Miniprotein binders against p40896. Designs and how they scored, part 29

Target 1, 331 residues: p40896
Amino acid sequence: MLMPKSVALLRIRYTLEAALARGFTTVRDCGGAEGFLKAEIRQGSLNGPRLITCGHAISQTGGHGDLRSGALPASAFDSCSCHFGQVGVVADGVPECYKAAREEFRRGADFIKIMGGGGVASPTDKISNKQFCDDEIKALVDVANSYHTYVTAHAYTAEAIQNCIKLGVKGIEHGNLLDERTAELMAELGCYLTPTLVTYKVMGSDQFSAFLGPENSRKNTEVLYKGIDAMKIAQKKKVKICFGSDLLGPLYGYQTQEFRIRGKVQTTQEILLSATVTPAEMNGLGDKLGQIKPGFIADLLMMKSNPLDDITILDEPESNILFVMKEGRIY
Short names: E, the ipSAE of ESMFold2; O, the ipSAE of OpenDDE; V2, 0.75 times the mean of E and O plus 0.25 times the DockQ between their complexes.

## First folded at step 20 (miniprotein)

Design y3 (at its last look DockQ between E and O 0.58; V2 from the best seeds 0.00; counts 0 for: pae E 4.0 > 1.5, pTM E .457 < .8, unsure alone 65.641 < 70, SAP 78.19 > 70)
Fold by ESMFold2, look of step 20:
Structure y3 (fold): chain B 331 residues (1-331), chain A 81 residues (1-81)
Amino acid sequence: as target 1 above (331 residues)
Amino acid sequence: GDEVRIEIYIFPGDVSPELAERLKEALKELAKEFGAELEVEIRVENGIIRLEVRIDSPEAERLREEILMLLFELIYELMEE
């Protein structure tokens, strides 16, 4: 009856509506949400958060964003280009990086996402991998700069993080294995860190540990234990911290648990600012979003209890959110 | 009558003198409509704005919801300015 493409579109609609209902009035997507979804939400054809999107994450052959089986030829990725919801695209070498980044901007991207290091859930890389050569990263940064925006990078290790930010990458996604020297450099360069601890905690739990394959489970265990320490280091060194969850597939419903995890490291005020003011500033929207002030867009949550006294209230949105307003409309 | 206390926290944000005045006037008018006694207190601490509204009325719970909706509308009107 329905093609996989049409099923993927229904899944995206549900995910967007659910995120808005949980109180996320703006989300930044680092792969999978193409630019046309922004237009549909703006026009009212879809109910969902305001989207800030990179379109597809850009990866090298065999990198974190390359989800092809190792047994398939390189052309197999191209033959699936008609599928909706592809997370990443592959680019090798400077000319392909220019073209890939420009294509994402042509399709409506607000920023560029790259894979600066290996991942947990990808089939052909390791966490310790450093991905892309310096000239490739510079090319991607140059394109983003020409559009007056930024590059953010998936990276876990201190080496991968330092390489990216020294070449002009503005943001680091995850950063679970950063050290104090790297955090000092991030703060000095004004870079943003978006930790995403809930994904690793949930995937490391007894309930979900089998979700990953054997090697990915080992990768996940490594990053789980280091992630809380990395956030403490980043906080100590005054790195600009944004709120993120990076939930995969069936785990998307757990995104609010990140509030509870952060409560063990940050004050309630710091956590709320990391989900409002700081990400608005990162995305050039600090004069329009993230605060309740005259002239700002009317994105509001009305809560039954005060999250400044107990941040875990935000991890129970069905019980504690009275109203969600986005752009003056109650949802 | 029953006394109901409403504590409203606004963060991150700004409570202008105009919003505070409009809020107090609107709450007084609502209180007159229901024959209720209201006390309003506004404090600012560390960038957090706290509003405390105390209602003494047999219909205190009904007035609580109407006060919340009134605040929601006034904050929206402020942001449109």
Scores: ipSAE 0.209, ipTM 0.667, lowest interface PAE 4.0, mean pLDDT 75
Fold by OpenDDE base, look of step 20:
Structure y3 (fold): chain B 331 residues (1-331), chain A 81 residues (1-81)
Amino acid sequence: as target 1 above (331 residues)
Amino acid sequence: GDEVRIEIYIFPGDVSPELAERLKEALKELAKEFGAELEVEIRVENGIIRLEVRIDSPEAERLREEILMLLFELIYELMEE
């Protein structure tokens, strides 16, 4: 049963309000958030972080964004509106990639997200899969460039990452299986890495062990322990790193645990930069967000405790945040 | 009276010497209104503004709220520049 739109909207409202309350004044959505939400937030009809959105993540057939059961023919889903509101859309070939990217921009996307490799939470792909052909990725990049924005890719493996970034992809989501050579290339090309360690931690926990089927659980285990190493490699090679969580649905409440996890491998300063200046730069907002200076937007946290002393303070916002300010307004 | 120490952290933050001075002056003026002795220290470290205020006043908790509001006003002014 498709969740009624009304119920979905209520959940979205709660999720956005909760994210803001946890201290996130800007959030980049890499699949699923509709562009109209940005207007509602700006108008004040919805309280939440500023949204930077891609609309639907663009995937090949059978790719990470294709959540259709492999046990059923494609025709079984033709009549199903169940794909409306999914994280991803399917596009095969250059013409479909052009159309898919243009459609996301038509709907108000700020950037394009693609599935450049296999994933964990998808039923029909493998982590080792390279997704999209070169001409398809190039097509998506060309469209994004025409809108003066970027493409980011879901990719785990060194192969998938290198393929994407050589074709002009400017962001890599996850990157858990990158190697030193890949990190060097990312740094050279000015590619941004967004690790999302908390999602794997949560999904691999005993509490949520049922969230993933056996095969997806195996894939999750594979990337969980590699993610920390990948982050160390990326740091060593001076890759630009952004903060991310990649939590789905009811798991959004754990988003601040990313601070705790990163505290094991990054300095507090590195983590804080990854959550402010670096992502602002990536999204063309480096002169407006991430600092308190003349001409910058007043997005800030007022806190009781110094996160420099203990980064886990940011994992307990209810106890440590006094106020959240976004665009000079207190929430 | 009992000295009350207020410590506030603002993130992300950078503060120019000029802004820091404006903040200190504003806080001192506020303290005068309450008849309080006020010591203010502002530091910036790794993108965090640390505000330390020592207040000798029976109304120190009230001053806390006023200090917070004043900070918001000044930050907002900075946004408009």
Scores: ipSAE 0.550, ipTM 0.831, lowest interface PAE 0.7, mean pLDDT 88
ESMFold2 (binder alone), look of step 20: mean pLDDT 66; pTM 0.533

Design y5 (at its last look DockQ between E and O 0.58; V2 from the best seeds 0.00; counts 0 for: pae E 4.3 > 1.5, pTM E .430 < .8, unsure alone 67.036 < 70, SAP 71.056 > 70)
Fold by OpenDDE base, look of step 20:
Structure y5 (fold): chain B 331 residues (1-331), chain A 81 residues (1-81)
Amino acid sequence: as target 1 above (331 residues)
Amino acid sequence: GDEVRIEIYIFPGDVSPELAERLKEALKELKKEFGIELEVEIRVENGIIRLEVRIDSPEAERLREEILMLLFELIYELMEE
């Protein structure tokens, strides 16, 4: 049962404050966060990271963003309150894609998120599925371009990634099954990769093993081990890499474990770059965020330990962060 | 007096040479404000600012948090210019 919107709203303050306390001064949400939260944070009604939002992730019927049970007809969900708090919306065909993207922008989205391939946690799709037809992706890209922003896609396979980026998608979320050729193409096109390794690790853990059904558990295992290799390939080909965690609900607390996981593949410098300069550039904020320079926004962490010596320091923010500064305010 | 050494790390650490120099100058003024011996060394290493603060005062521990906050505020002020 999806959490009622009212209950979700009761938790939002805690979630935002906790993320900021863990050192995240800006967060990009790739599905679910409503645009009004940005105004509340700017006004000081909520304490939290600066939000960059897409609203709902846009998916085809039966795609990764379609969480409806395949055992029930579509009509069974017409009156369902399950629309509250959904990560995704369903759009089929060019007109619906136009409408869906425009609706997210109307509601204050900064960019568009699409499901370009199958996923792990969705009930009815396969990881190997390419999602959306070319004309649908192009429609979504065209709308985003008209707003002078980008589309990012959930995609695992080389095929799904290539299909998206050839059509003008500028970001790939996950990318766990990319190959060298795909990574080369991503680098050539200036596409950004956002690995999210921690979500698979957490969901595959003994503690949360019941979160996924047997089939989704198999899918999760598949992408977990490939994710590290994908990151190595991406680095080798000089793909622009962003920091990401892709944790849902009560699992947000594990977001800093991504630092620990990435420490096996990336240097601290590469990780910090992925969490500062690179995502700032991706979101058109390269002249305002991610550096200490005159004219930049003062988003800073003061720490008592050197993460260059041990990247796991960033996974223990409660013990290692002295102060968090966001827009010159100390928290 | 009791010497307290504080080593802190700030990121992102991509600091312009100009800002780094201005920060050093501003920190010299802090010494005057507190009336204590305060030595600050600033280094940028691989995208992290390393600050070493030496406080030579019997009140060094009491002033520790205040000094750290002021350092942060100085950085902020320099960034807003």
Scores: ipSAE 0.441, ipTM 0.796, lowest interface PAE 0.9, mean pLDDT 87
Fold by ESMFold2, look of step 20:
Structure y5 (fold): chain B 331 residues (1-331), chain A 81 residues (1-81)
Amino acid sequence: as target 1 above (331 residues)
Amino acid sequence: GDEVRIEIYIFPGDVSPELAERLKEALKELKKEFGIELEVEIRVENGIIRLEVRIDSPEAERLREEILMLLFELIYELMEE
């Protein structure tokens, strides 16, 4: 039922090469990309973006990263395997959280991703769920701090977001139901928000809505329409915003549509900074990546047209990118 | 006249006068390499570096892509410093 390992590897190569060709010289993966891919890209065995990875997203039993059907036994696996494994791992209780986070770092993770709230595509949770207990989140943050890095959390609702960031979580993925008070708190604590609106637009389209079940379709609709307002709130309250798409496997080709969607909320400068300076800062790379200046790694795009005048040209990379440079090499 | 204008926008980038001077000097080396008249004007506005390169030569349109590629490589060299 799952594709052969050789076919999955070929699809990963294609995906990485295509992302680089679309102008993404660095990609942060929040679940599914193992650290071994980083080594292959660094060695030049694969052409692709620099990878910043968490390995597996860490979830509670029945949480967003637990993709097992409620009708299946606990040992069953029933979803995406294009990443040579599962996108998430389950940890319940403080000792399991310690071990899960340490295992991801052992395998080469750069940060920890957790499921701090319910999801759209997961079968056994609600978007209103707060996920993990406080002691579990503290345990995950403590491990990340001991490795001198951070925890980022999947969370939609203001309650889930506030719970995570008060416990030391540095980043929030999605955040579609963010309110003004929560945005103020994020800004005060220096937290990062990574909205990912394109995935909800694509998953709600007629072409891909069959991927969701009826309950997940309702979840998706709820977060799709509120996500623009959440970004407006975050921008107004000066939350640090990163660029993200959260596209699964075959949907990666749609990632540049996020530029177009963000054009409805942010200025062109704000969008470009969200894809360069801000994510480099979040990942401790603000003195190496994200800017064109001496001492920085030479990741450059040469564009035919000026995206500061029209951000939508970045959603047409085949027509508008002349050259992609990563680490001084043209691809 | 025979003048060709190439406008280059650099973002996000260093806005220091020192970097602007180094870019100007590097572009003068391009003038020597191509054996052409060129003039460089640099403006910094709201964290955006704008370079205007004026090329007064009958070959300027023919060389446009080559000049852009060399500018790309020059920016790379400056980042390595």
Scores: ipSAE 0.204, ipTM 0.658, lowest interface PAE 4.3, mean pLDDT 77
ESMFold2 (binder alone), look of step 20: mean pLDDT 67; pTM 0.538

Design y6 (at its last fold request DockQ between E and O 0.54; V2 from the best seeds 0.00; counts 0 for: pae E 4.4 > 1.5, pTM E .466 < .8, SAP 74.003 > 70)
Fold by OpenDDE base, fold request of step 21:
Structure y6 (fold): chain B 331 residues (1-331), chain A 81 residues (1-81)
Amino acid sequence: as target 1 above (331 residues)
Amino acid sequence: GDEVRITIYIFPGDVSPELAERLKEALKELRKEFGAELEVEIRVENGIIRLEVRIDSPEAERLAEEILMLLFELIYELMEE
């Protein structure tokens, strides 16, 4: 969503502070967070989680990251410099993919996010769409590799997932329609799955369902229940699983509901590992984050009760978190 | 009450015997500061560190709060090493 930069900054501040207060000491943004935010957080001008960012998600024309109305020509969406809040950029062909990925890195990205398949909330694609050609994905992967980092892809279908990971994509966002074979391949290749079940639950709720048009609502319903099954399959096949929420704007407050949802599929330990050790490893921080060990960064939650006994405690941070420590500082 | 029990679960964490012993010794030293009877136990189960502190003192509630703070400080210090 496009908004004035001034308004965006105010919202970002609130979002970051709120995320930290909910117990998230590190957050990976898979589209939209600009690199300068990391500097501001490090300097203390913003209070928030440590950010791992990709900048803009890279999408093909008409892909999941292309939020332009199909009813209007591309020229109708030429934006002025006063607008902020684009999640994605459009790149078509190998040269544009090179440029797009390099630009994200120039702007301080830690990894690359691509739209490897169709989405739920995008206006001009279908979930079943495989997005990007092989050479485009390879180009993006090659650039990321040159920066010694990874590509993660938005992908729902087995086809889209397999296509991405065979081309060197190391992360899959969502993966709701994966099958056993796909999960096996992911495990074999050491790929990371980041389910985001809560976003579908929230979007399907009576309160927010109107945000999606009829077609997107249908798509949302399709992937919501499949996501639980996908989690079971992924867990069974020992896929590396990260914690994710994929909530936008005012919905960030529902991030912790992912814990509750996952409690139906994963053990509490598995869930906690997905929110600590595993994502740290994915992002090359396995020796610094995600564990309480000598030499690790002191990111700690002090809880009133033991979430190991009841994962839903983490879904009620306001009542259950005594304090959040990030890098040795209590917030 | 006259007896307070604090149980802290650490996960995921370093479950090395060395760290456990360091924590235990550090907790025992708190007795000198507070003059309270402290029983300290550390267990490692299923990759989880369980710290248990029993405080037997007329001031157990007050001491529990202080000890809790000190424990977190200790953990922080250990992490910063």
Scores: ipSAE 0.612, ipTM 0.860, lowest interface PAE 0.7, mean pLDDT 90
Fold by ESMFold2, look of step 20:
Structure y6 (fold): chain B 331 residues (1-331), chain A 81 residues (1-81)
Amino acid sequence: as target 1 above (331 residues)
Amino acid sequence: GDEVRITIYIFPGDVSPELAERLKEALKELRKEFGAELEVEIRVENGIIRLEVRIDSPEAERLAEEILMLLFELIYELMEE
């Protein structure tokens, strides 16, 4: 449904406020959140989480981020953060990759997001694809290094993941089809994995499966069934794991279900660290965020019950969070 | 009697030495002001701080709420440092 711009802006404000109320004091966005939202939150004109942003996700022609085939694929319910609309970018070849990455940093990006493999929701790729040539990936990594930050990549398959991390990519988004050798390599190279299992669970449910096209539904089913096993492999091989949900639009409310899914694989301490310490380290904020220590930024949750005894209380934030503090302010 | 027990878990991080100092001083003032019997235990296990406060007072429930707010404020102040 078409809606006025004023209604869309009110929904963005609501989404940001709701995420903060659910206890997410910092959110890393891997495509679509523009620098002006980050600035408005920092200035206090919007209530919301601290944003760490990549600006536009960078894709090759015909890749996961290339939406030129017409209507956006289920744009309100897209299972990946690659919701590019008017802000998506395509870059082919080394010079275009240099320019695209530099343009995102000029616009205020904190890191670079690339499409290292095919996606579930995009109209033009297969989940098994590797995307970009090696020289293109290296160009993007070189630019990110020159800005003292990192590249993270959308990738599902062992081959796509290994290609990216061997070229200096620091993070892997999703990774549902990784294998033991890939996990070993990620751990050896100090790479981060951000699984996002809740999005596939929700998009594969009876309630929401109709919003995927037939090919995207098959892709989604494949990654759903393999995702928990991949996270078990990553945990066993000591890969640095961050918390993520990859939920879009009205599905943001389901993001806390990721805590429950992770409870099948990780201890409660490991889950809490994956949402606090580990992502702070990944983003160069390990000395400022993610811990209750003197000199750290005062982002605090006060809980009614102890999530260390039962992680599922984090999937019920309205009933269990007493206070949310961000930067010393209670929300 | 009206005995109330508060158990608080703090994770992640470790502020237990600094928190213990500040809490001791703040509770000294509360003990004097309200005449309440307060017992405090702080333990660290597997990087988790467990703080238990036992309150024996006719106003134990109200005092428990004040102690929770005090703890939240102390943690905030300690992080600001």
Scores: ipSAE 0.260, ipTM 0.710, lowest interface PAE 4.0, mean pLDDT 77
ESMFold2 (binder alone), look of step 20: mean pLDDT 71; pTM 0.599
OpenDDE base, look of step 20: ipSAE 0.570; ipTM 0.849
ESMFold2, fold request of step 21: ipSAE 0.234, 0.176, 0.192; ipTM 0.691, 0.624, 0.642
ESMFold2 (binder alone), fold request of step 21: mean pLDDT 72, 68, 72; pTM 0.610, 0.571, 0.619
OpenDDE base, fold request of step 21: ipSAE 0.552, 0.432; ipTM 0.841, 0.796

Design y7 (at its last look DockQ between E and O 0.51; V2 from the best seeds 0.00; counts 0 for: pae E 4.2 > 1.5, pTM E .429 < .8, other shape alone 2.654 > 2.5, unsure alone 62.848 < 70, SAP 73.545 > 70)
Fold by OpenDDE base, look of step 20:
Structure y7 (fold): chain B 331 residues (1-331), chain A 81 residues (1-81)
Amino acid sequence: as target 1 above (331 residues)
Amino acid sequence: GDEVRIEIYIFPGDVSPELAERLKEALKELKREFGAELEVEIRVENGIIRLEVRIDSPELERLREEILMLLFELIYELMEE
């Protein structure tokens, strides 16, 4: 049974407070978070990180954002309240893409998220799928540009990534199967990569092994091992890299493990920059967030130990954070 | 007493010479208050501010807390400018 919206809202408070307590003063949501949450956080009625939201991720029919069972006709879902709390919406063709993107902006989105390729957890697509036609992606980019913001895409393969970024997509989520040529092109075009290695680690763990079916488990294993290599390639080619976790629901608690995983490939400085300066720049906030300097917003962590000496300190926030400051307020 | 070294790191930071000077002045005031021998070194490298404080005081933990609080206040004030 899909969680009732009311129950989901009750969990949102906890999730946001917990993320802030873990040291995240700003969070970008790439699918599902409603724009009204930003107002509640700004007003202080809800404690949490500053939110940057896209609303729903926009997907083609049968794409990564289409979680409908392939065994059932589309009509079986028309009356289903199952659309409440969905990560994605389905849009096919240029007019529907225009409408979908405009609807997310109407609802307060800061940027657009699209499914540019196949995924791991979706039931009906393959990782190798290129999703959306060129005209559809261009339509989504054109709308985002009219709002002076960007499109980011879920994409794993070199083909899917290249297709997106050549059409003006400015972000790639995951990118686990990128190659050197793709990384070069990303760097040239100023595209941002957001690896999310922890989600694959968690979903592939013994504890959560039942979360994925056999086919999705195979896909998960593939992208998990390639993700580290993709990070090395991206770093070598000087791709702009952001911090990300891509955890859903009860798995949010594992978000800090991304620090530990990245510590195998990146220096602590590189990781911290990926979680401060780089994402601030990506979101047009490079002059206000991500640095300790005059005129910047006072988002600070005070820590008991120096994460520069041991990146795993960032994966143990409960023991290592003295306090979190967001906009000059201590939480 | 035993000399204790405290290292404080600020990252990512763009520290002006002004901030460094303000920190040094504030630490001198703390030295007067506690009567402790304080040696202070501030280094900026690769966007990291490193504050090294050497303290010879029986009230080391109190000094540590005061230094951290002072640093925090100065950083906050600087950011709000």
Scores: ipSAE 0.477, ipTM 0.809, lowest interface PAE 0.8, mean pLDDT 87
Fold by ESMFold2, look of step 20:
Structure y7 (fold): chain B 331 residues (1-331), chain A 81 residues (1-81)
Amino acid sequence: as target 1 above (331 residues)
Amino acid sequence: GDEVRIEIYIFPGDVSPELAERLKEALKELKREFGAELEVEIRVENGIIRLEVRIDSPELERLREEILMLLFELIYELMEE
């Protein structure tokens, strides 16, 4: 049953409005959001967070973003993405990588997302797999550099991460299996890490574990229990850490649980900075967003109590956020 | 009478002297509206603005909400410059 574009857009509208109400005034989408959504939000015809988008995640044949062979668990979670149902695009070889990256920028992308390693929800790979050859990654980085922006990569293992960042990839999504040497290299190269621990907790819960196949469930379990250790290593080595959840569609409501999980590793100050200053810096917006200072864009939350004393109040936004302001407008 | 206390923290960033000054000016109008029933004290200590408001009235929660909205608008104006 094919959902009309008009119905898909209404579901995206609800998702975006809910995220704004939960206090997310800017979100970075790592696959599926089209550039026209940014324009509609800027013009005010669609209420939602400011969007930073990559368009499609770029994958090799059989890689994590290649959903052509029946990735039912992922598709079951994203009814809002019928037009955006293709989260990834496939590119094999240097010429296709050039074209794929340029096409995403033509369509309005702010950065390039690639699959640097295998994943949990993919039917065709192992979490230990390295994705793309070095020349393919370099091609993608070269295109992003020509647009004065960056490549971020999905990667879990130390080997996949090191390969990506040595070739000029600026960001790592997830990183659950990094080691101390990898964290040292990330800090040395100024690389950003965006852990997404809540997605593994939610996918492993009794309510949702049935959406994974046996092999994907095993992959999810492996990354879940190691993710906190990786965060501790990254924090100790002073890796730049951004806030992220990697939640899709109807699961978006769980995104605030990431605040509570991060409380086991980071101080409240570090968590708040990871959701404000650090991601603004990563995206070239550090002089406009992420701080409450003269000349910055008026994105503000008024909280009922102080999250510096108890970060978990951000996991209860409906009870603790009094007002949300984005670009001077109260929502 | 009843009392409301508000501690203002700014993060990321700090409470500016201009915010405290503008808050004092805005509270003069609020004090004029409520007259002798309203007692207002404001202190700036260690980068924190403390506001203590005392009123012998059942309208304490409405007063609190008005002060919070006033504060929100002042912060917005200061960010705009």
Scores: ipSAE 0.227, ipTM 0.662, lowest interface PAE 4.2, mean pLDDT 76
ESMFold2 (binder alone), look of step 20: mean pLDDT 63; pTM 0.474

